# VH-VL binders against DNA polymerase theta (polq-1): the designs that were tried, part 7

Target 1, 171 residues: DNA polymerase theta (polq-1), of Caenorhabditis elegans (a0flq6r38to208)
Amino acid sequence: EARQFEDQHLIFSAPTSAGKSIVAELLSWKVASTGRKVLFVLPYISVAREKLHQIQRCWRRDDISVCGFIGPQASNPNEWLGAVCTIEKAASLTNRALSEDWFEEIGMIVVDEMHMVFDSSRGAHIEHMLSKVLLWNQSALEKVRIIGMSATIPELYRIGKWLDGAKVFEA

## First folded at step 19 (VH-VL)

Design j5 (from k4 with heavy chain E57D)
Fold by OpenDDE, last read:
Order: C-alpha cells, then sequence, then structure tokens
Structure j5 (fold): chain C 171 residues (1-171), chain A 120 residues (1-120), chain B 112 residues (1-112)
C-alpha cells in the first residue's frame, strides 16, 4: 500500500508553470539519485533546451548525468540518468528502451503541457508514448512513474483516469 | 496489439441467469473504460453502459438500469455483462468496446460480439 | 436522451461514386470542453462496428482518407469520396457528448 502511493502517477496543474515544476524536479531528482532514469518531455525545442540547462545545473553537484534529446542530433552519450526530450525524441527513446530491453531502467517520465493530449497532434504522440508506459507498468515489477504538468482545465480528472487513477493536484 | 475477445455464443431459456465476458489485451486495462452495446436482430446499436476497471465506476443507460449488471476484474483484464433472469427480448448480439477518457466517443476497439439467444 | 437522426436510411451507390450520410442531433453536441463528440462507425455485414471518425472529423488509425467527417452543433456529415466494394455496410453516427451515448438509426450503403 505504501508502495502504491509512492508509485502513483501525479498530475500537477496551475495557471502558470511556477511551483509545479519544482515539485516535479524534486521528485525526479529523488528517482535519479537511486540510479533510475528520468525522462523530461517538453513540447518545444526552446523549452526543452532551457529545461536541459536547468536540470544539468541542478544535478551537476550530484554527478548525475543529464543529456538532451532535442531535435536533430548526431549522437548522444550512452550513460545518462536524466534525459530532456522533445515529444518526438521521447517517443523514440521509449521505443528504444523497449526494443533494447532497458525499459526497467526508467523510473520516471515527466511530461509538460500534458493537457495537449486532448487535441494536438503532438498530444497524440504523448498519448501513444504514455500508453506504452502504462502497458509496461501493468506487468512490470518496477513501474515507471508518470508526472504530468498541465494547465488548469476542468478535464484534468480525465487525464487522471487515463493515467490509472493518477492523483491530481490543482493549485 | 489491442484486442477485446468476448465469450462464445449462448443459448438460454427465459428465467436463466447469464454472464458473458470481454477480455482486453494489448493495452493498460485500467486506463480505459469498457462499454457494452446491444444489437437486436436486424436492428441498430444501443448503448447499455460502461465500467471503468480502474475504480469500478459504472454507469448504465436508463433503459438498462436494473436490467443487467456490468462488472470487471482488472486482475484478469476482463469485463462482464450479466443477467439474473433472461427474457426472450434479451436475444441479441452484445458487443464490448474500449472507450477513451481523453476522447469521448472514441470507441476504438470492439469485441467480436457475443450472440445471446433466449427461447423457450 | 439525445436523439440522433440519420438520413438517408439506404444509400445505393455506384462503385467509384461518392456517398454522403447526414446525422442530426436533437440538441447541440458541443461539450463544455469545446468539442463536439460525434463519431462515425462502420459495420460491415457479419462484423462488429468499426470506428471511422471521432470528434466530427478525426479519422481513426487505418481509416482510408476517402472517409471524411464534417459538421458542428446539430448537423453532421460523413462523406465517402469514392465508394469501394469493401465500404458496403451500415454506418452509424454516435454522440458521446452526453450520457447515455446514443446512436443514429443507421444508413445502409449498398452497391448498385
Amino acid sequence: as target 1 above (171 residues)
Amino acid sequence: EVQLVQSGAEVKKPGESLKISCKGSGYSFTSYWIGWVRQMPGKGLEWMGYIYPGDSDTRYSPSFQGQVTISADKSITTAYLQWSSLKASDTAMYYCARGSWLHYGMFDYWGQGTLVTVSS
Amino acid sequence: DIVMTQTPLSSPVTLGQPASISCRSSQSLLHSDGYNYLSWLQQRPGQPPRLLIYKISNRFSGVPDRFSGSGAGTDFTLKISRVEAEDVGVYYCMQATEFPYTFGGGTKVEIK
């Protein structure tokens, strides 16, 4: 029961990005500190780059390697615990994790602007990616925890239902 | 691959009880709801109700409220539709379908159907 | 309950020709979230229903682009740009804006 609470998916919503990002980053750091991989999924390259620098700066003192999978890149480091990704790259990375049999190394996926799942094309990609995660979790010993950050919308509870009864925190 | 597999055809008599099943696979069973749709012979589709296996939240169409029971066992990713006492008028094809929370009306995957025949 | 009315009841079509099916709802299907939850389903003979379109105009995966949906509020249309033999069957509109979800009466598409 205690583990269920710890593994419960979370949705943070607020009118602005302030506050919810800090909580997500703290939880992510905790996961990364245990040696499990964390994915940050951002909708835009510019936001992803900013997040990458932020996470790198914050986790540097703990020698936690953070890599960016943002836009076209020739190569990425093989060893990382934090990955900041665009939506497309996150999808690719998760597919690789499945095919290369290291999905169990992933401990957390943080998705920004999760409310996009309701309409945007990129939202569809997020949905597809996370659907694989949810399926994985159905039989996995060590589950991947999903944290969604979203604008405040009345339909957040639907995302909660979709994410297997995620806890919704509204500011 | 997402699949919904329903139990086989049933031939019953009026007054008998019946429980048919719909097993989901290839997706997170507790991330979607399962709906049941009736199609009487030569007729259109009728929504009966749905269940969200994640918390067993269940809703019935008014015309089916109290007439059937919808349930689910998430441990075996199976939803159920049952009658305590069948009537001849229950003769129909019954479909289960997966429903999305993100996109209402997105019944994206359907079972193959279960034919229920009730006759004396 | 929201009543869905489809026309025509039957649509005999020559192969390669277009087909159009209308669906009217007894009340607006505009949900509070800003979407109209109108879906189109296809049921081929002896088969379960198949999702074609959701939210008025979004084609489900694997659905050919000859199928298109349009409309808003209370009036919706499914169009088949060029009917193929495999398109024979009954088509249903369905609203999911308000529970209980309700189906149209169906339109039978046949080949002349």
Scores: ipSAE 0.907, ipTM 0.949, lowest interface PAE 0.5, mean pLDDT 95
Fold by ESMFold2, last read:
Structure j5 (fold): chain C 171 residues (1-171), chain A 120 residues (1-120), chain B 112 residues (1-112)
Amino acid sequence: as target 1 above (171 residues)
Amino acid sequence: EVQLVQSGAEVKKPGESLKISCKGSGYSFTSYWIGWVRQMPGKGLEWMGYIYPGDSDTRYSPSFQGQVTISADKSITTAYLQWSSLKASDTAMYYCARGSWLHYGMFDYWGQGTLVTVSS
Amino acid sequence: DIVMTQTPLSSPVTLGQPASISCRSSQSLLHSDGYNYLSWLQQRPGQPPRLLIYKISNRFSGVPDRFSGSGAGTDFTLKISRVEAEDVGVYYCMQATEFPYTFGGGTKVEIK
């Protein structure tokens, strides 16, 4: 059956992080502006904290709340539209969303350094989390869109196949 | 929970056709390969071929090219292995297994097997 | 086709003692992506194959840590540090670096 263009998962790779980030930020802003949650998944605490402040600054002008899931949590899952998470915190948050029945509120998951999924030790949480998203999408009316940002490597097409035919943009 | 459930045992005569199935559940069927493995009585394992149900990309090991047909129906999350004309030498156990795009050689879940007996 | 050769063909082992299974490939298993796609499978009597190890040394979920894999190039090893009664069965190496994927001939592990 024909897929809607806006439901296709995407993987971006570019030499500079600015090129990758701009497209992901525009797409995530569109999702958040419709009232659906966006998760940003980053591999390192310092990078995640920097990204949190960046997104908070950008989205405050549109009155879109952004919360961090990086260290000790004082957040409520329903009190934000943007979440900036480290990998393990993102996995925990999505597990909680499934068990507490608010997974349908998630419109998009943006994964930085998506190529980490090839590393069995560092990428396992990302792989397991996204596998659950793919299963959710098979029956859900409100699907979750996956956006990956990755280093430029020849193997990206394999991630595209795994993500149910995600479109890979390379530069 | 990921499961691969195969169709039941078959007793056939030479020259008959046969189609056996492998139904996947608990995962995104179009995100993984399905491979078929033959094990003749008292012998080791041998790959027959593979299908990626996402686009029906199908690959056969050279010894099985033209001998069997591998297919899938993604709407019912089922892969198939089919013979147009069975031989007595097709008597074997047949397994399906799920294969990863991320970690080649990670065939992490296996069906229970389908015993095919071909005798006159 | 890459030929996978296993030794020994049979490995009778005293309960609680280690077992070591060797697998040799006819050519390097190094893929262009930098990984070696060598897996180890276990087949207990009357059961389907079960994944133990993938990419040389990565233990699959639920596999006891007494199983370990190692190797490089064309020489690979599966070790069982302390054989238990449940470890009886046939062990296969398998390469997935190059199509067609191929199995080794198998090594039967049994308690003597």
Scores: ipSAE 0.768, ipTM 0.885, lowest interface PAE 0.7, mean pLDDT 90
Fold by OpenDDE, last read:
Structure j5 (fold): chain C 171 residues (1-171), chain A 120 residues (1-120), chain B 112 residues (1-112)
Amino acid sequence: as target 1 above (171 residues)
Amino acid sequence: EVQLVQSGAEVKKPGESLKISCKGSGYSFTSYWIGWVRQMPGKGLEWMGYIYPGDSDTRYSPSFQGQVTISADKSITTAYLQWSSLKASDTAMYYCARGSWLHYGMFDYWGQGTLVTVSS
Amino acid sequence: DIVMTQTPLSSPVTLGQPASISCRSSQSLLHSDGYNYLSWLQQRPGQPPRLLIYKISNRFSGVPDRFSGSGAGTDFTLKISRVEAEDVGVYYCMQATEFPYTFGGGTKVEIK
């Protein structure tokens, strides 16, 4: 029962980003501290860069390596436990994880502005990417936990249903 | 690859019971709902109802409420449509379809259909 | 229940020529979330239905760009810019704004 609770996907909704971001970051830090990889998925380059710097500062004291996959990049290290990504780079990383057989190393994916799945082209990409994660989790011993951060919308529960009965927290 | 595979054609008599199946694969079965659609010979499509395997929430169209039972076994990623007592008027093709909670009306994948023939 | 009315019942078309199918709903399909949940499905002879368009104008994956959907509220249209032989079949509009979901009566597209 405890394990089931720990593996449950979560959706946080609040008018402001401060509270939900803190909770997501704490949960992701816990996962990274166990040696599993965490992906932060951001919708825009500017927001991704800011998040990268923030996570790097926060996790520096614990010597947790955090890398950015934002826009074009020549090479990236494999020793990272935290990855801050744009949507397209996150999709690329998850595909690589599947093809290179290290998907089990991923412990958590944190998606910002998840409400975009309803009406944007980028939302469609998020949906496609996370659908692969959900499928993976059906047979995986170590599941990938998804945390969605969203604006407050009435149809948030639909995202919960899509994410295999995710727990929805509304502030 | 996402697929919905339905059970084979059925030939039954009035009064008999029947349970047909729809097995999903290639996707997270508990992340989508499964709907059932009836198509009588030479006629259009009729929505019967749906089930969300995640929590077994089931909804029926008024015309089919109490006439059929929709269920699912998520352990084998299979949805079911069953009759306790068939009528000749139940003769039709029955389709299952995957539906999204994110985009209502997005029946993106369909089973191949199950032909049910009920005659004396 | 929302009633969906399609016109025409039959649409004979010459190969390479355009086709247009109309779908009208008895009430607005605008959902409280701001979307119109109108879909178009194609059913070729002897095959199950196939999704073409969802939410009025979004083409499903693999659907040729010669198919397009438009409209809002109660009036919707499916257009085929240039009909091909493989387009022969019955087309259905479907509303998913309110349960129960309801289909139009269908439009049979044939080649002249």
Scores: ipSAE 0.885, ipTM 0.933, lowest interface PAE 0.5, mean pLDDT 94
Fold by OpenDDE, fold request of step 20:
Structure j5 (fold): chain C 171 residues (1-171), chain A 120 residues (1-120), chain B 112 residues (1-112)
Amino acid sequence: as target 1 above (171 residues)
Amino acid sequence: EVQLVQSGAEVKKPGESLKISCKGSGYSFTSYWIGWVRQMPGKGLEWMGYIYPGDSDTRYSPSFQGQVTISADKSITTAYLQWSSLKASDTAMYYCARGSWLHYGMFDYWGQGTLVTVSS
Amino acid sequence: DIVMTQTPLSSPVTLGQPASISCRSSQSLLHSDGYNYLSWLQQRPGQPPRLLIYKISNRFSGVPDRFSGSGAGTDFTLKISRVEAEDVGVYYCMQATEFPYTFGGGTKVEIK
C-alpha cells in the first residue's frame, strides 16, 4: 500500500508555475537520488533550455548528471539520471527505452503544460508517449510515476482519470 | 495494438441470466472507460452505459438503468455486461467500445460484437 | 436527452461521386470546455462500428482524407469527397457532450 502511494501519478495545478514546479522538482530529485532516471518534458525549446539550466544547477551539488534533449542531440542513455526534453525528444527517448530494454530505469516523467493534451498536436504527442508509459506500468514491477503540471482548468479530473486515478492538487 | 475482444454469441431463453465479456489489450485498461452499445436487428446504435475500470465508476443510460449491470475486472482487463433475466426484446448485437477521457466521443476501438439471441 | 437527427435516411451514390450526410442536434453540442463533441462512425455490413471523425472535424488515425467533418452548435455534416466501394455502410453521428450519449438514426450509403 505504501508502494502504491509512491507509484500514484500526480497532477499539480496552479495559476503560476512557481509552486507546482518546486514540488515536481523535489519529487524528481528524490527519484534521481535513488538512481532512477527522470524525464522532464517541456512543450517549447525556450522553456526546455531554461529548465535544463535550472535542474543542472540544482542537482550539480549531488553530482547527478542532467542532460538536455532539445533539438538535435545524441546522448548515452546510461550516462544521465535527469533528462530535459522537448516533447518530440521525450517520445524518442521513451521509444528507445522500450526498444533497448532500459525502460525500467525510468522512475519519473514530469510533463509541463499537461492541459495541452486536450487541444493541441503537441498534446496528442504527449498523450501518445504517456500512453506507452501507462501501458508499461500495467505489467511493470516498478512503475514510472507521472507528474503533470497544468494550468487550472475544470477538466483536470479527466486527466486524472486518464492517468489511472492520479491525484489532483489544485492551488 | 489496441484490441477489444468480446465473448461469443449467446442463445438463451427468456428468464435466463447472461453475462458477456469484453477484454481489452494493448493499452492501459484503467486509463479509459469501456462503453456498451446495443444494436437491435436492423436498427441503429443505442448507448447503454459505461464503466471506468480505474474506480468502477459506472453510468447507465436511463433506458437501461436497472435493466442491465455493467462491471469490470481490471486484473484481467475485462468489462462485463449482464442480465439477471433476459427478455426476447434483448435480442441484439452488443458492442463494447473504448472511450477516452481526454476526448469525449472518441470511441476509437470497438469489440467485434456479441450476438445475443433470446427466444423460447 | 439530446436528440440527434440524421438526413438523409438513405444515400445512393455513384462510385467516385461525393456524398454528404447531415446531423442536427436538439440542443447545442458546445461543451463547457469549449468543444463540440460530435463524432461520426461508419458501420460496414456485418462489422462493428468504426470511428471516423471526433470533435466535429478530427479524423481518427487511418481514416482516409476523403472523409471530412464540419459544423458547430447544432448542425453538422460528414462529407465523402469520392465514394469508394468500401464506403458502403451505415453512418452514424453521435454526441458525447452530454450524458447519455446519443446516436443519430443512421444514414445508409450504398452504390447505385
Scores: ipSAE 0.906, ipTM 0.948, lowest interface PAE 0.5, mean pLDDT 95

Design j5 (from k4 with heavy chain E57D)
Fold by ESMFold2, last read:
Structure j5 (fold): chain C 171 residues (1-171), chain A 120 residues (1-120), chain B 112 residues (1-112)
Amino acid sequence: as target 1 above (171 residues)
Amino acid sequence: EVQLVQSGAEVKKPGESLKISCKGSGYSFTSYWIGWVRQMPGKGLEWMGYIYPGDSDTRYSPSFQGQVTISADKSITTAYLQWSSLKASDTAMYYCARGSWLHYGMFDYWGQGTLVTVSS
Amino acid sequence: DIVMTQTPLSSPVTLGQPASISCRSSQSLLHSDGYNYLSWLQQRPGQPPRLLIYKISNRFSGVPDRFSGSGAGTDFTLKISRVEAEDVGVYYCMQATEFPYTFGGGTKVEIK
């Protein structure tokens, strides 16, 4: 049913980013409205800053606080439900969540440009972070859902296999 | 900490069956391949086959097709290599290794090896 | 099957001096995704194999920077810039571009 769909990781592939973004935003809003944290992971500071402002505007109507993790920052996890991060800051933030015992509060991680995991440099941060999520989900009562947005490439099924059978939607 | 722990050494007679194991821990077992490698005494390495425990997709190198069975039990994060009838030529060291879907050829963690001796 | 040919079979090297190991494939290792899936493994005496390098030139975590890989197409090289005592062992190249994956015959590195 709906629970099976909600537990399954998803990868959205489309030529235009607008369609991918809207679906990810709706899914993430629903998670945040239940009181669980959502992390948005983006590859570039300029794109992350724009996304931060967009999500802050959209979620302010529901009093859902969103913080940016783009530069050198520290914040109390009680101050936000949404986090917009660059790749490196997302990796640091998830490590902090494990060490400070609030990883269970994370309901969803949304990764933009997911196909970057094939790159052995910056992609390694995404791979390491999501590998910890996958391990967490093996024993966790409340699981973390991974949502990926990706360019259309033939290799996406490999990411789906790695993400424990994630559903790949291709336009 | 990622670990692959293999079952202990075996001394068997020709014609006997054998099932050796490789238990993975410290990672999501259903997110990676497990491959089996044979190293005959004084010889190099050769791939026997691979299994993806996530959906049980199993592939054998041609020279091992029909000679062994590769399987996995994801509930206990364990992969297996099995012979229905051992031959003296099966005397070798057997390794398991974890393989990446993202980076083919990245077999990053290896078991300690299982020595199988088949003697008359 | 892709045949992997290593040279030399044995490489005795003075401590602190460089070593170079060659690997040649019977056909191109360029995959349709644009990567060459050529790995280098080290097997120290009495130990299981250990990954050194994957995708030609990417050092695996914890591998010293004295190890480097290069090459393209069918010709590949592993270099050790300054051989240490701990580098003694057998080195294997391996292709993972096409199933079945295949190893080279191995190169034994020894201190003389």
Scores: ipSAE 0.752, ipTM 0.884, lowest interface PAE 0.8, mean pLDDT 90
Fold by ESMFold2, fold request of step 20:
Structure j5 (fold): chain C 171 residues (1-171), chain A 120 residues (1-120), chain B 112 residues (1-112)
Amino acid sequence: as target 1 above (171 residues)
Amino acid sequence: EVQLVQSGAEVKKPGESLKISCKGSGYSFTSYWIGWVRQMPGKGLEWMGYIYPGDSDTRYSPSFQGQVTISADKSITTAYLQWSSLKASDTAMYYCARGSWLHYGMFDYWGQGTLVTVSS
Amino acid sequence: DIVMTQTPLSSPVTLGQPASISCRSSQSLLHSDGYNYLSWLQQRPGQPPRLLIYKISNRFSGVPDRFSGSGAGTDFTLKISRVEAEDVGVYYCMQATEFPYTFGGGTKVEIK
């Protein structure tokens, strides 16, 4: 009941992302506190590793387990509610969630550098992953919420259109 | 699996109305444009117009403005192309195609086509 | 409207040999976002159009790597490195940089 969340997708952009990072962290913590999984998607191993330790530190206070998917490793989905992933590993993890029948446990996917979707190389992994989320949400009772953090560019409204009317907050 | 399925062939007389359909499945219908393309017999392709079903934003190529109506019903994931008064020159094959917001010009999936024949 | 001019109108080619199709736009296809929105479509006899390439050089999924696109400014090229029998059909370039989107006149590829 009190664990129900808004399903409107959000995109945050600003010249600095400190305030937006805090907002994304608070929203994701709230989802994890209700027992649903949160995936954090970052473009670089070093940034993902630092984010992993940051989230692990913050969520330990509520006994919420966080796992990294930034190298050649695997884990049981029962072992974590938070996952910090590189782009390619996040795509693999969401495919695994569909094939292993735990996709409905995912409450939120937080994508850093969302504007990369315009790039047909690495951005294609993000586009394909989120397209599966959008399709899932068409019929699912428990929907996945997408939170994007992006550089400030004029084209962000196009991502909002693609993500079923996501709200775009530009500084 | 993304699929666009169009309504069947039509044989009509000049002056009659007509509404043909394009039903999308296997994707988020409100995440993409739907465009309509005309191909007259033995001729090339020409864009007629486009609709974004998410908010019904509709745009017509100038030569088709006022000649057709493009609409969508997102509750049944269907786009429509409609004439209020057909002309013999409307005899053509009509295709729908899905267009990307992220990659303009990426019309990646096409309907099978609807043949419209208008003759006295 | 941006006029798209294709050459040649017809391209008879020996099986296994390369083919090259040119497309010229009446103005630059560079969009304010930094991309050129030039696509190539194939229409086999009796079939709907099929996307081959978008944004000049990006091959759509399932398109063989014998198809490649290149170009800049107003001059664009589709190349087929070794033509196969199933490549027979009409090829269209299309710009999506500026509304209304426009097609080239088409190039018929056939085996001689």
Scores: ipSAE 0.758, ipTM 0.881, lowest interface PAE 0.8, mean pLDDT 90
Fold by OpenDDE, fold request of step 20:
Formats: sequence, structure tokens, C-alpha cells
Structure j5 (fold): chain C 171 residues (1-171), chain A 120 residues (1-120), chain B 112 residues (1-112)
Amino acid sequence: as target 1 above (171 residues)
Amino acid sequence: EVQLVQSGAEVKKPGESLKISCKGSGYSFTSYWIGWVRQMPGKGLEWMGYIYPGDSDTRYSPSFQGQVTISADKSITTAYLQWSSLKASDTAMYYCARGSWLHYGMFDYWGQGTLVTVSS
Amino acid sequence: DIVMTQTPLSSPVTLGQPASISCRSSQSLLHSDGYNYLSWLQQRPGQPPRLLIYKISNRFSGVPDRFSGSGAGTDFTLKISRVEAEDVGVYYCMQATEFPYTFGGGTKVEIK
């Protein structure tokens, strides 16, 4: 029962980004602290870079390695617990995790601007990527928890249903 | 690979009960809903209803309300369509289809169909 | 219920020539979320329906680019730029803006 609660997907919506981001970051830190990998998925390069520096700064005291997969990068470190990614890089990273047999190391995926799944071509990539995660979770002992951050829209419940009955928090 | 596999053809008599199945695979069964569509011989498509296996939320088209029962068992990723008492007019091909919560009307994957023949 | 009306009922087409199918709804398909939930499905002889287009103009994965959808509100069109032999079948429009979902009567595409 406790495990079920810990594995439940979450959708956060608020007029401002501050509150939902803090909660997502705290939950992510908890996962990273256990030694499992966390992916932060951002829609734009600029916000991804900002998030990268923020997470690096916050997790530095705990010696948790955070790396960026943002835009065209030639190389990335092999050892990390936190990854800040653009949508395309997140998709690539997820595929690599499957093909290289380390998907079980992923504990959480935090997706910003998740409402994009309704009307964006890049939203389609998010949908495709998370569909793989949802499928993986059906047979996984250690599930990947998905946290979606979204604008306040009436259709949030639809994302909740899509994410296997995710709990929706609206502020 | 996403697949919906339906149970085999049925030949029944009026008054008999029937339960046909649709098994999903290759995707998260509790992330999509399953719809049922009827196609009478030589006719068009008719939307019957849908079920969301995640919470068993079920809705019927008014013309099928009370005429059939839609259910699902998520433990075996299977949806069902059943009749308590078949009529000759129930003779038709029945399809199940996967529906998206994100994009209404996106029936992206379909079962192969189950032919139900009801005759005295 | 929203009534979907397709025209023509039958469309004989020469191979390589274009085809056009019209679908009209009894009321606007504009959903409160800003989208028109109109889909096009293809059913080849002896096969289950296949999704071609969703949300008016979005081509589903694997669907050839010779298929295109357009329209808004109450008038929608499916176009096949160059009809091929494999395109023979019945085409249906479907609205999912309002429950219950409803189909058009279908348009039979045949080769002359």
C-alpha cells in the first residue's frame, strides 16, 4: 500500500510555476538520494539550461551528479543520477536505457509543460516516450514514477487517466 | 507492437447469452480506453460504448444502453462485450478499438473483429 | 446526437486520379478545448477499420501522404491525391467532440 502510493504518477498544476516546481524537485531529490536516476524533461533549451544549473546547485551538497542533455552535445558523462534534458534528448536517453539495459535504474521522470501533449508535435514525442515508460512499468518491480507539471487547464484529468490514474493536484 | 486480439466467431440462437473478448497487448492497458463498434452486414459503423480499464468507467451510446454490458479485466488486459439475451438483429461484426484520452477520436488500433450470427 | 453526413455514397475513380470525400456534421465539432475532433477511417474489403486522419488533418503513423484532411466547424474533406488500387474500400468520418461518438454513412471508393 505504501509502495503503491510512492509509485503513483502525479500531475501538478498551479497559476505559478514556483510551488509545483518545488514539490517536483523535492520528490526528485528523494529518488536521487536512493541512487536511482531522475530525468527532467524541459520543452525549450533556455529553460533546460536554467533548470540544469538550478538542480546542480541544489544537489551539490549531497554530491549528486547532475548532467545536461540539451541540444546538440558532443559528449556526456557516463555517471549521473540527475539528467536535465530537452524533449528530443530525453526520448533518445530513454531509448538508450532500454537498449543498453539500464532502464531499471531510472526512478523518476519529471516533465515540464506536460499540457503540450495535446497540441504539439513535440508533445507527440513526450507521449511516445512516456508510453514506453508506462509499458515498462507493467512488468517492472521498481517502477518509474512520472511527475507532470502543467498549466491550469480543464483537460488535466485526461492526462491523469492516460498516466494510469495519476493523481492530479490543482492549486 | 500494439495489438488487439478478439475472440472467435460465434453462432447463437435467439435468447442465448454471449460474451466476447478483446485482449490488448504491447501497451499500457490502463492508459487507454477500449471502445466497441458494431457493423451490421453490409452496413456502416456504429459506436456502442467504451470502458476505461483503469477505473472501469463505462459509457454507452443511448441506442445500446441496457442492451449490452461492457466490462474489463485489467489483470489479463482484456475487455468484454456481452449480451444477456441475443436477438436476430444482433447479427453483426463487432470490433474493439483502442481510444486515446489525449486525442479524442484517435482510434489508432483495432481488433480483427468478431462475427456474431444469431439465427433461429 | 450529432449526425454525420457523407457525400458521395460512391466514388468511382481512375487509378492515379484524385478523390475527394465530404463530411458534414449537424452541429459544430469545435470542442471547448479548441479542437475539432473529426477523424477519417478506411475499411478495406474484409478488414477492420483503419485510422487515417485524426483531429481533422493529422495523419496517423504509417498513413501515406497522399491522404489529407481539411475543414472546420461543420464541413470536412478527405482527399486522396493519387488513388491506388489498395485504396479501394469504404471511408468513414467520425466525430468525437460530443458523446456519443457518431460515424458518417460511409463512402465507397472503387476503381473504374
Scores: ipSAE 0.908, ipTM 0.949, lowest interface PAE 0.5, mean pLDDT 95
Fold by ESMFold2, look of step 19:
Structure j5 (fold): chain C 171 residues (1-171), chain A 120 residues (1-120), chain B 112 residues (1-112)
Amino acid sequence: as target 1 above (171 residues)
Amino acid sequence: EVQLVQSGAEVKKPGESLKISCKGSGYSFTSYWIGWVRQMPGKGLEWMGYIYPGDSDTRYSPSFQGQVTISADKSITTAYLQWSSLKASDTAMYYCARGSWLHYGMFDYWGQGTLVTVSS
Amino acid sequence: DIVMTQTPLSSPVTLGQPASISCRSSQSLLHSDGYNYLSWLQQRPGQPPRLLIYKISNRFSGVPDRFSGSGAGTDFTLKISRVEAEDVGVYYCMQATEFPYTFGGGTKVEIK
């Protein structure tokens, strides 16, 4: 069940986005409802902005604050439980969390278009960020869970190996 | 800070056993391959084999199959290269390197090397 | 096994001048995932190997931009645009497209 997999990293792939979106939304909502931060990492500003509005609407009923770290210019509240970020902003935010000593407040990082990690340019930010998460988890009492949403490609098992045996779910 | 620290130099006689180590730190040990490379005196580099410590998947280059044993203990983040009976021709420098699952051929961090000398 | 052949075996160069190292594989290095897994390593005298370039042309972190890689199929090149004294050493190409992974024979770069 989902509770038995609380620390196992997950990768979802499907031809359509509906199935993988619903699972990520349920898992991330559960983490946020416990008072731990969730980061949503998306590759494009327009997609990230759409996701921000979606998550804000969904979580408003539970009084859960969601803000955006999108684009070159952003001024965001200091208090939030959900953050929707572009790749570069997510990398900066996680570095800040380490240097300002609030990284342990992060319960989950949800990465959209996870297969981009194979791209040596933009994917490097994702790789570096998640490598820090994996290192953090070696000694942390409260671990960060990684959820990946990806296109269906044969190479996904390699991401699973890299993410310390993440479970790959394919449609 | 990613580091691979190898055990110290060894001087051995033919027929003796030997186990050398490669300890990884500063990264998730079970997220990467560890490969072993031999460099005979004055010669080039040769891959010997690789282990993925996450599930102990171990692969040997054909010329080293049956010549050495590669293993890992993930509880102490250490990989090993082992001979049951050394030969004089095993005299060489031995390196460990970590390999990426995301970018094959990206062996980004290397140990300092372990010099093994086998002579009568 | 894929045989990797490097030329030249030795490359004496004048400081500040370019150097070019060739690597040829016995078969295509194009992997089924669309990438060519060709790497370049540097070994300075008395030191372990150091990664310079992976996947033909991607410079590893901390590698100066005077190093560049190119090629496709079976022919690959490492270029040093302006050789510096610290570039003395042996350079190896390596393929990781097909197991077992294999090295080229090495190219010694020296200052003349």
Scores: ipSAE 0.760, ipTM 0.884, lowest interface PAE 0.7, mean pLDDT 90

